VH-VL binders against L-rhamnose mutarotase (rhaM). Designs and how they scored, part 1

No score or structure here was measured in a lab: all are predicted.

Target 1, 108 residues: L-rhamnose mutarotase (rhaM), of Ligilactobacillus salivarius (q1wre3)
Amino acid sequence: MTVRLGQIMHVNPNYYDEYEKRHSDLPVKFPEMKKALKEAGAHNYSIYLDKKTGTLFAYLEVDDMDKYKAIAEMDACKEWWAYMAPLMDTNPDKSPVTFDLPEVFHLD
Below, numbering starts at 1 at the first letter of every chain, in headers, positions and changes, except where a header shows other numbers; Kabat numbers aren't used for antibody chains.
F, E and O stand for the ipSAE by ESMFold2-Fast, ESMFold2 and OpenDDE, each averaged over both directions (binder to target, target to binder). V2 = 0.75 x the mean of E and O + 0.25 x the DockQ between their complexes.
[cut] marks letters that were taken out.
The coordinates of atoms that the task and the answers printed are left out; those that the model quotes come from them. Centres of patches stay.

## First folded at step 5 (VH-VL; framework fv_bebtelovimab)

Design a1 (from B13 with heavy chain S32R)
Fold by ESMFold2-Fast, scan of step 5:
Structure a1 (fold): chain C 108 residues (1-108), chain A 122 residues (1-122), chain B 109 residues (1-109)
Amino acid sequence: as target 1 above (108 residues)
Amino acid sequence: QITLKESGPTLVKPTQTLTLTCTFSGFSLSTRGMGVGWLRQPPGKALEWLALIYWDDDKRYSPSLKSRLTISKDTSKNQVVLKMTNIDPVDTATYYCAHRRGYSYGYAFDIWGQGTLVTVSS
Amino acid sequence: QSALTQPASVSGSPGQSITISCTATSSDVGTYNYVSWYQQHPGKAPKLMIFDVSNRPSGISNRFSGSKSGNTASLTISGLQAEDEADYYCSSYAGSDTVFGGGTKLTVL
């Protein structure tokens, strides 16, 4: 079934506008990523920014978690991470430092 | 290997809708990563991008022309169709369709059709 | 006005090297990530010469090379030949849009 995911990431305060701009280019510059996300059934994907702290709050829904997790292994995903890495907190492999949040309430 | 060819009217009257068809071979527009775009060039002027359609039916339009343009595909016929409404003499140009690959080719238009000259006059 | 500025013309003699510039008027970092160059002979369709700033498609002479520095991309043609005489266009992505420069006419003396 559909899994709801809540996540925290961090963006450098010098790059708020650039972060937003690069995300708007994802479907065009990285169409393979758009396709893979759609095939995994990733939808209702939103990221909110706390400008005071540089904290990003992401929410998305995923129909196929196996396909979603496999996206991390794609060359296109590694290039997307490399493209975003200068703007945000990342692991040594360029993937974003992400903290999963427990769901404490949901109303259907 | 990959070939594209434009077809459509060579003379169109102002206010009409221009319909152009791109027929291609050597790839399928159902294959992940493939796209086809439309571009134009008025006589003696620069190239201008108009629209693009991807394998997943995702469509992109030139912001200045978006309200006038519709792009569609028929993967079974290997065709991409561009419609431009409310044609005007300033739309006189050679119209090209071109193949686009994804990230591995920097989203460049790697193979182009020969172009078709469309003259708009009464 | 184009977001990508090219000189209207450039000229050189056979055997010489020439460079054509393509400068973004915007500070958009994304504008120069996927720079391509096209060659167009009179009455012919454009031909892809360079993609992703510096890569050559199969069959393109190594006399053609691409680079970028700051907000300017450059196409360099070494060992000029008469058949290089053509119009050259740079292109890049700008958001969801594809943008072309105004074009440069190369004359080989």
Scores: ipSAE 0.000, ipTM 0.573, lowest interface PAE 16.6, mean pLDDT 85

Design a10 (from B13 with light chain Y93W)
Fold by ESMFold2-Fast, scan of step 5:
Structure a10 (fold): chain C 108 residues (1-108), chain A 122 residues (1-122), chain B 109 residues (1-109)
Amino acid sequence: as target 1 above (108 residues)
Amino acid sequence: QITLKESGPTLVKPTQTLTLTCTFSGFSLSTSGMGVGWLRQPPGKALEWLALIYWDDDKRYSPSLKSRLTISKDTSKNQVVLKMTNIDPVDTATYYCAHRRGYSYGYAFDIWGQGTLVTVSS
Amino acid sequence: QSALTQPASVSGSPGQSITISCTATSSDVGTYNYVSWYQQHPGKAPKLMIFDVSNRPSGISNRFSGSKSGNTASLTISGLQAEDEADYYCSSWAGSDTVFGGGTKLTVL
């Protein structure tokens, strides 16, 4: 069973280009992250940036929420978070500060 | 109901390329989370994983055999093909294809074909 | 580098319980929990008995159970029956690929 997720995160305005650049390197520099996301069935994963506010809007579909959440415990994920942490709002453990959004409309 | 069946030559000569086809039914290899793998078992020996292909065309190969293996899929025909180059008598084994139900089944191969014995000799 | 180690053979008597171990590095068994067990009778294809450490596919007897402690996964067969005599293989996702254990021959004496 697929779950649709909407999320908000924040990136520092001085780092918009760097954020985009580092994300484009994810499949090459953090191949274990790409693999773990695929293995959790994370699909149609997109992140949009509002350059006026530094707000990131993420959307993804996840087939296995338990495996998706388990990605947070992987060394590769902790390294990815550490790599991104200087550019964005993070928790003390360097995970991105993420706000889950309620779905208010869906059309298949 | 998921079924898989292996097909290909039963006798191959050294240095040739072995081509095996897995024909399946009961699922689509365009469905998220689905995969098909190839495994082999030499007579009296342990099971060995060779290669696998996922719905999104992501391919994985055994590190020791990677240079000799190519896996591909044809989703419209419900087929997965494995090619192994420069075949040698030590490649004599029963070859299986198997369905992998991605992450929801912990990367287990839940349904297997019956296997096809490939003998490499002159 | 991950590798899965199983005992070459185990034996038991009808009605007893037997356990087969599968030992790997902590990252393969502890972190990912992608452990499966297969039963293979002579001349037949392997059959999935346990997946994701402890889950049973539909139609598998509850006499078969899986568990994990640290870097060791275990398959336990309770109420041992003659038909359980077979080879048993563990498997796990080792980072970038799939690995199989060497197999354990179960003899029911």
Scores: ipSAE 0.000, ipTM 0.557, lowest interface PAE 17.5, mean pLDDT 84

Design a11 (from B13 with heavy chain S32R Y107W)
Fold by ESMFold2-Fast, scan of step 5:
Structure a11 (fold): chain C 108 residues (1-108), chain A 122 residues (1-122), chain B 109 residues (1-109)
Amino acid sequence: as target 1 above (108 residues)
Amino acid sequence: QITLKESGPTLVKPTQTLTLTCTFSGFSLSTRGMGVGWLRQPPGKALEWLALIYWDDDKRYSPSLKSRLTISKDTSKNQVVLKMTNIDPVDTATYYCAHRRGYSYGWAFDIWGQGTLVTVSS
Amino acid sequence: QSALTQPASVSGSPGQSITISCTATSSDVGTYNYVSWYQQHPGKAPKLMIFDVSNRPSGISNRFSGSKSGNTASLTISGLQAEDEADYYCSSYAGSDTVFGGGTKLTVL
C-alpha cells in the first residue's frame, strides 16, 4: 500500500542556497538516512521552494508508513535534523516544523 | 581531550592583513558535526563572532565583516587560519578560536583557546 | 546594539538566586533556536555553562540552569557563591549567523 504525502516546511530566506546545498549532501553525508528512506519505500521525493515566502513544499510516496515513521527515532535522523535546524523553522527537538497537506487532486 | 591555541602577530600596523592560526588537537575537522570558529573581544567590551568553518568546508562570516574575512582549514595539520584585511586600530582585541559541536552540544562553542591579544597601532 | 539584549549588570548576595535575561530583538535569532550561555572571569577565556537552552556540559554545577519563554532565554544561578562573580554572555545560532548578547556583569555582594 503506497501513501502519497504533501508537506509544508519553512526555510529562512537568508539560507536558501545553503538549504539546497546541505540537502544535496543527504545521500552522501548521511547514508543511513538514504538507506532508511529506501527501506521504507520512499519514492519520488521532491521539495520545492517558494523564494518569495521561504515556504518549502515536499512531496513523496511511501510504501511502508510504519518504517517511515520509525526513521524519526534513528540517531542518524537526529543528526540530520540538527544539521538542518539552523536554516529552518524547527520544533524544540530540532525536527522541522511540518504541516501535512490534504491531497485534493491526483491523476495517473 | 580537545585543546585549541591561537598564534599570530601581537602587534600589527593599520592597513595590513592580520593572519591568525588556530592549532587544535583531540578532534578531526573532517568529523561530521565539528566546526571551528573565531571570535574577538576588544578591551572591556563584548564578545563578537567573526567566522566559522565546518567539517564540510562550509564557511560562515559575520555580515558586518564578511568583505574583510577569509577562513580556511588544513585538516592534515589540524589548523584553521583566519585572515582579516585592512586592519584598523578599532580591530584591537583579544582573538579566540573555539571548537563548535553540533548534534550533541546544540552548536555551542564548547572548548575555547586561551586567546591572543592583537594590538593595532603605528 | 546587539540582536540579543541582556541587562548590563545584576547583583545578589551569597546563597541567593539570580536570573539573567537574554531577549531576541531580531526575528532571525529567536530563543527557540540554539541558545548557549558563557561565563568569563577577568583575563580568562569564556567557559560554556549552558547549551541548547537548558543543558549543562559535564562538570558544570547544577546551580546553573537555563530556560526560555517566548523570545527570552534566562540563566538562573542558585546558591550564589563568590566565585560566580563574572561576566555572562548569551548566544544564539540561527542559520548562517552566530550572535552574542552584550554581556551581564554579575556582582556577588
Scores: ipSAE 0.007, ipTM 0.711, lowest interface PAE 8.7, mean pLDDT 88

Design a13 (from B13 with heavy chain A108Y)
Fold by ESMFold2-Fast, scan of step 5:
Structure a13 (fold): chain C 108 residues (1-108), chain A 122 residues (1-122), chain B 109 residues (1-109)
Amino acid sequence: as target 1 above (108 residues)
Amino acid sequence: QITLKESGPTLVKPTQTLTLTCTFSGFSLSTSGMGVGWLRQPPGKALEWLALIYWDDDKRYSPSLKSRLTISKDTSKNQVVLKMTNIDPVDTATYYCAHRRGYSYGYYFDIWGQGTLVTVSS
Amino acid sequence: QSALTQPASVSGSPGQSITISCTATSSDVGTYNYVSWYQQHPGKAPKLMIFDVSNRPSGISNRFSGSKSGNTASLTISGLQAEDEADYYCSSYAGSDTVFGGGTKLTVL
């Protein structure tokens, strides 16, 4: 069963362009992350930025939630989080501060 | 053991282009996560970051100097080159190159060259 | 633009502890995650003393420690020795990559 995920994160207003640039680096500089996301069946992954507030709205679909959750424990994921950490609100382990949003509407 | 050494002219005339070369050993700019940066320090003044280049040719520049700076690497020669156009007496400084430990890990310069004094006059 | 603010000078006596502050500007309120500290003796290249807020490179005395509270990072030097007399610079990730503080001259009196 495919799970639809909606998430909020925050990026520092000084770093909007850098945030976009570093995300474009993910497939090239973090190929293990790209592979792991693909193996978890993560697809239709989009992030929207509200430039007025620095709020990021992420949406993705995941086929295998167990594999997706396991990505957080990979060294490649910790390196990716460390790479992004200076640009955004993070936890002490450098993972992004993420708020999961309840789905209130879906139309097939 | 990582070492870096700066080379280039010690005296440059205003309006010319300054070219500095950093020659290094103990690491390769084909190794992921490795980078080399350029920094300067005018006599009696603070350190200022100028530019850096990473193993994958990702280049970063100080915003105030970006229009004047070009950084490039020659991985086979273990060299990084900085070019600064339209040199001015205010650009008189000791120029350093330094090994970048960054990207994923901390955005710091762990090993520095000895520095080379560049005087801009006449 | 972002800048890091340091006091121009600090002083202490041998055996005492001193602290040097490094404060990020209000333009960088959401992110101040990577801080490094460099020691520079007159006529010498800077030397990395602390990275990633509180980590010490191998070979650096444990008398040097780093910390952070809010937008202010601190370098603390305990058991001051004459050879600690130097300029100290903080640095962080900001703007296009790297920014340095104005430097602090430590005098050991």
Scores: ipSAE 0.000, ipTM 0.585, lowest interface PAE 14.9, mean pLDDT 85

Design a15 (from B13 with heavy chain D57E)
Fold by ESMFold2-Fast, scan of step 5:
Structure a15 (fold): chain C 108 residues (1-108), chain A 122 residues (1-122), chain B 109 residues (1-109)
Amino acid sequence: as target 1 above (108 residues)
Amino acid sequence: QITLKESGPTLVKPTQTLTLTCTFSGFSLSTSGMGVGWLRQPPGKALEWLALIYWDEDKRYSPSLKSRLTISKDTSKNQVVLKMTNIDPVDTATYYCAHRRGYSYGYAFDIWGQGTLVTVSS
Amino acid sequence: QSALTQPASVSGSPGQSITISCTATSSDVGTYNYVSWYQQHPGKAPKLMIFDVSNRPSGISNRFSGSKSGNTASLTISGLQAEDEADYYCSSYAGSDTVFGGGTKLTVL
């Protein structure tokens, strides 16, 4: 059973280009993150940026939510969060401040 | 070193509610990815998974037993509690609690308590 | 019937290799790439021997190995020793969480 996820995060307006650049580094510089996401069956992962507010809208589909949630425990994930932390709103542990959104409509 | 220990009544009468407590050390159930599950094994029978609770309050239940089970945690006390309602003689089993380390161990139960035998009879 | 089927018993002699199978009997089990194997001696709690099909926890002998082919996962024990005599359970991560096989009694003759 695939789960569709919608999320909001925030990036600092001074770092829009840098955020995009660093995110493109994920498969190359953080191969364990790529592997963990693939193991969890994370696919169709897209992030949209509202340049007027710095709001990020993420959408992804996940086949295994337990594997996906467990990614947060990985050393590679802590390194990825530290790499991204200077560019965005984060918690004290450097994880991104993320708000989960309820799905109110889907058309196949 | 991670350790877990089950506690609760060893004799329960039919129709009562069974309450079991798992007390653990060596990890925090506020740590991302960590979970604690409950499993049971009737004498001479196979292992059966009952319920699991994660660090983020995500709760999982065996579909066949879900209506009878409640799992909860007290992170400050290092305890996880399982309640099973309307107990029956077929529920006689050794009950185990076990640690789950999430992705790093493929959602396996890596460390188990010693188990506590619960007998259901009048 | 159990969603994961194991033979009730298997036997071998010291120094030999044996294999215990674990076959998914329902699509409700999902992918079994999260297969775990547990060893249980009489009166003791289960001990994790293999996780994620073929990985060993620290401290587990390399005589124990796991594999899969099709819908069947296998636990192989090489160089059988008397201490290997135990019940062995396979487990898979299902959509609801966890499913166990019926268990296999290993006798070392």
Scores: ipSAE 0.000, ipTM 0.566, lowest interface PAE 15.0, mean pLDDT 86

Design a17 (from B13 with light chain G30Y)
Fold by ESMFold2-Fast, scan of step 5:
Structure a17 (fold): chain C 108 residues (1-108), chain A 122 residues (1-122), chain B 109 residues (1-109)
Amino acid sequence: as target 1 above (108 residues)
Amino acid sequence: QITLKESGPTLVKPTQTLTLTCTFSGFSLSTSGMGVGWLRQPPGKALEWLALIYWDDDKRYSPSLKSRLTISKDTSKNQVVLKMTNIDPVDTATYYCAHRRGYSYGYAFDIWGQGTLVTVSS
Amino acid sequence: QSALTQPASVSGSPGQSITISCTATSSDVYTYNYVSWYQQHPGKAPKLMIFDVSNRPSGISNRFSGSKSGNTASLTISGLQAEDEADYYCSSYAGSDTVFGGGTKLTVL
């Protein structure tokens, strides 16, 4: 069954436009990432920005969580993270600092 | 083994356009992640980044010089060309081209050409 | 107007350790996780010594190490040798791609 994911990340206020630009590059500049996300059944993937705080709210739906989690081990994912990393809060491995959110409501 | 070599005029006159060519080997600018940048260093002064082009034709320019710079690539010839318009004596510098491996190298230039000195005088 | 500030010079004796600092003075350098260090001998092209704060390219001596604390990145050279005498430049991601520090002249006495 499809899993719904909610996540928080943070982007530097000096880089809001650059973040949006670079994220829009994902399907063209990193086609292996697009392919891997499709194969994991990731869909309805949206990221919202609170421009007052630099807080990013991500939502996506995933059909195959094992395939989705395996994306983190791909060389293409490491390059994608490195591409985005100068614009946002990251861990030492350049993955975005991400906080998973509990789902408190859903309506079909 | 990655190598790069700069070529172009060594003496140019004020107000002209400077054209520099970087010829490289050991990698292709059709390979994902690969890029080539241009940098310069006036005699006795600090390094300054000018421009960069990636495999996917993504181009980046120094904000202070953007209006004067054009970077382009010819992937089949293994060449990257930089053009700088309205040249001035202050543009006298050694010009370098350098390889970028991708984003996982922290925005570093890992292999550099030997540099070419360009003197601007009449 | 450099986004990164380095001391103009540092000195040390053979066998000692020295540290060169690189401090962000502009908010355009958001994070110090993308600092590189280059060594340049007179009349030569720069050579990459450290990237991504503390990573060493293949073939670079482990006497060279990088670190960061707050808004300052540091290059440390241990067991100084005469051949370490050179100019050292830091660089990082800022603005549209890359900025460089003003450079530090290392003298080995």
Scores: ipSAE 0.115, ipTM 0.765, lowest interface PAE 6.0, mean pLDDT 88

Design a18 (from B13 with light chain Y32R N33E)
Fold by ESMFold2-Fast, scan of step 5:
Structure a18 (fold): chain C 108 residues (1-108), chain A 122 residues (1-122), chain B 109 residues (1-109)
Amino acid sequence: as target 1 above (108 residues)
Amino acid sequence: QITLKESGPTLVKPTQTLTLTCTFSGFSLSTSGMGVGWLRQPPGKALEWLALIYWDDDKRYSPSLKSRLTISKDTSKNQVVLKMTNIDPVDTATYYCAHRRGYSYGYAFDIWGQGTLVTVSS
Amino acid sequence: QSALTQPASVSGSPGQSITISCTATSSDVGTREYVSWYQQHPGKAPKLMIFDVSNRPSGISNRFSGSKSGNTASLTISGLQAEDEADYYCSSYAGSDTVFGGGTKLTVL
């Protein structure tokens, strides 16, 4: 069963363009990360930026939540997080500070 | 169908700047995952990677040649240009441009141009 | 130091199987490898035979196969044919981007 996820994160206002540029690197320069997401069945992945606040709104669909959660323990994911960490709010382990949002509406 | 073709001078003198152009078709260098690289092969020697440019204008250079190389793209003309400064006889080689296959299938150069022989002599 | 080491030459007879090795030095441990193999006939541009260790592009014979164990990637050619006589190069994703091996000359006797 596919799960829909909504998340917020924060990017430093000085790095909006750099964030977009580095995120575009994910499928090309971090192929193991792209592979891990694909194997978890992550799809329809979009991130929107509120330039007024630095707030990132992410939406994605995941077929296998156990595989998706396991990505956090992969070296490829830690490498990707380290690459992005200077641009955004992160935890001590360099993972992005992420807040899960409740879904309040969906229409097929 | 992807095709690439190298063009530029076939004979250059030491200390000059070598400019090579790669003209391609069958893909856009604005498409995510696409790149074009330059490689060379001196007569009877091994292949050597020189430089790469990605769709997002990210540029990569061979560490040993970085100070001599400049790679650029003109997406509207379907061209990638390599400039190598202070040319030397040891730079005599066949120069290839090649399409980079990105995240879908690793970091392979899947389609190559025919190559252009550049001879460096006075 | 050389990042990828290949034997200078290898030989076999028609119908036999041969293997060409490509060994990463210890300095490449921890670097994503993404090994590719290229075939080059004299006077011709290289042709991609294997990518991402073991995958074949469309149109490449299944007589060509790739594998990897530890720091050593291998290209195996089964049922050797005269037209397989060529230089073979391995490459990997390393350092700033791409590194090539020194090449192996395959002779079909």
Scores: ipSAE 0.000, ipTM 0.561, lowest interface PAE 18.3, mean pLDDT 85

Design a19 (from B13 with light chain S96E D97Y)
Fold by ESMFold2-Fast, scan of step 5:
Structure a19 (fold): chain C 108 residues (1-108), chain A 122 residues (1-122), chain B 109 residues (1-109)
Amino acid sequence: as target 1 above (108 residues)
Amino acid sequence: QITLKESGPTLVKPTQTLTLTCTFSGFSLSTSGMGVGWLRQPPGKALEWLALIYWDDDKRYSPSLKSRLTISKDTSKNQVVLKMTNIDPVDTATYYCAHRRGYSYGYAFDIWGQGTLVTVSS
Amino acid sequence: QSALTQPASVSGSPGQSITISCTATSSDVGTYNYVSWYQQHPGKAPKLMIFDVSNRPSGISNRFSGSKSGNTASLTISGLQAEDEADYYCSSYAGEYTVFGGGTKLTVL
């Protein structure tokens, strides 16, 4: 069964346009990540920005959570995180500081 | 082992276009994460970053010099070329090309060429 | 002036430790920067000593260490040796742009 994920992250308000530009690099500069996401059955991946606060709202659907979580250990993922880290709130390993949100409503 | 070497004219006249070539070995500029940058250092002064080109032909330029700079690569020849238009005596400097390895290297330049001194005078 | 401020010079004697500071003059550079340090001997190309604040490239002595507190990065050299006498440059990556400090001349007395 497909898992729906809602997440919050934060981007530095000085870098909104740059965040968007670099994120568009994912499928071209990090093809192994795109392939791994596809193999995990990750789809309908969207990120929305609240420009007043720098808050990012991510939504995606994942068919295989074990495969999805394994992406974090890939060299390509670590390079992707390092590429994005100057623009956003990150953990010491450069992964985005991410807060999972509870789903309170869904309609097919 | 990664090596880079700068080449080009050592003396250029004001208003001309300076063309510098970086020839490298030990890596391919088609490999994901690889980049080559250009930097300069006027005699007795600080280092200044000029431009960077990545494996996917993505280019970055110093904001203050962007209108004067063009960076390009020839992957088959293992070369990166920098062109700077409207050269001026203040552009007299040692010019370096340097390798950047993946974003996980903190955007540092890990291996540098020896540098080439370019003097701008009549 | 450069966007990153370094002292013009620092001195130490053999066997001692010295620290070189690198302070961001703008919030952008100080907030989300990747800090690297380069050593340059007279007439030579710069050599990478530290990247991403505190990481050491293969072959670099553990006498060289890096740290960051707030918007100030520091390079510490322990057990000073004569060959450490050189110019040291800090650099920061701030949203697609690389900036360098003005450089610090280390004299080993």
Scores: ipSAE 0.000, ipTM 0.590, lowest interface PAE 14.3, mean pLDDT 85

Design a20 (from B13 with heavy chain G106E)
Fold by ESMFold2-Fast, scan of step 5:
Structure a20 (fold): chain C 108 residues (1-108), chain A 122 residues (1-122), chain B 109 residues (1-109)
Amino acid sequence: as target 1 above (108 residues)
Amino acid sequence: QITLKESGPTLVKPTQTLTLTCTFSGFSLSTSGMGVGWLRQPPGKALEWLALIYWDDDKRYSPSLKSRLTISKDTSKNQVVLKMTNIDPVDTATYYCAHRRGYSYEYAFDIWGQGTLVTVSS
Amino acid sequence: QSALTQPASVSGSPGQSITISCTATSSDVGTYNYVSWYQQHPGKAPKLMIFDVSNRPSGISNRFSGSKSGNTASLTISGLQAEDEADYYCSSYAGSDTVFGGGTKLTVL
């Protein structure tokens, strides 16, 4: 079944434009990431930025959560994380600090 | 309408550096997603990708030829230049430049120049 | 060794269908995606026929279709016509950007 995901991350206020630029590079410059996301059935993926706080609000839909979670183990994902790490809050392994949000309402 | 045209010497001697220029129209290499690649085809043989340059000056090279290749762009002149050092008779080929549209046509080269034959001979 | 393997030649008669295969020789199952197909007539530049496995650029006949199963991509040409006689090359994203297959000569008649 399709799972809806809401997530919060944080970007450094000095790098808002660079974040947007690098993120737009994903489908062009990180083809293995794009492929992995497509194969997991990730779609309707949007990220919104609150420029007052540096808070990123991500929303996506995923058809195969096991495949989606496995992306974290891919070399391509580690390269993508390393590329983005200077711009945002990250864990020691360079993965973004991400907070999953509970869904409190949905209308079909 | 996108067009590209290759130019450069048609005859070069072994050990020299080959310089080829791609002049294009119908797009800008300052536009996000745009790229220009170089490819070659020896007479009667398969296509081989050589190098690519993106709008943000990101450069990609064929691993087997990387040490011999330099790609650069002049966005104001709508030109991309490829240099290949230490040329050899096996480098005799038709050389093509081609357009890439990163947010469309997914890593394919959608529009190609006519090609220019470069013969390497003493 | 070529990273992508194509048959050297394939033949068909007008009105029939033919299929050209393109198989990754690498053991890395995830390496070869974003498959494209190019048609090349003698003395001419290649023309993009299919991109991202199965998508057609505007203006390309629906007689040309692409598919992929495992590490093998296929180009199928239905309703074969004399003008389809050409060399066909597959390519895919791999390594630092692009690799090509060895090419397949299609003979019609």
Scores: ipSAE 0.000, ipTM 0.607, lowest interface PAE 12.8, mean pLDDT 86

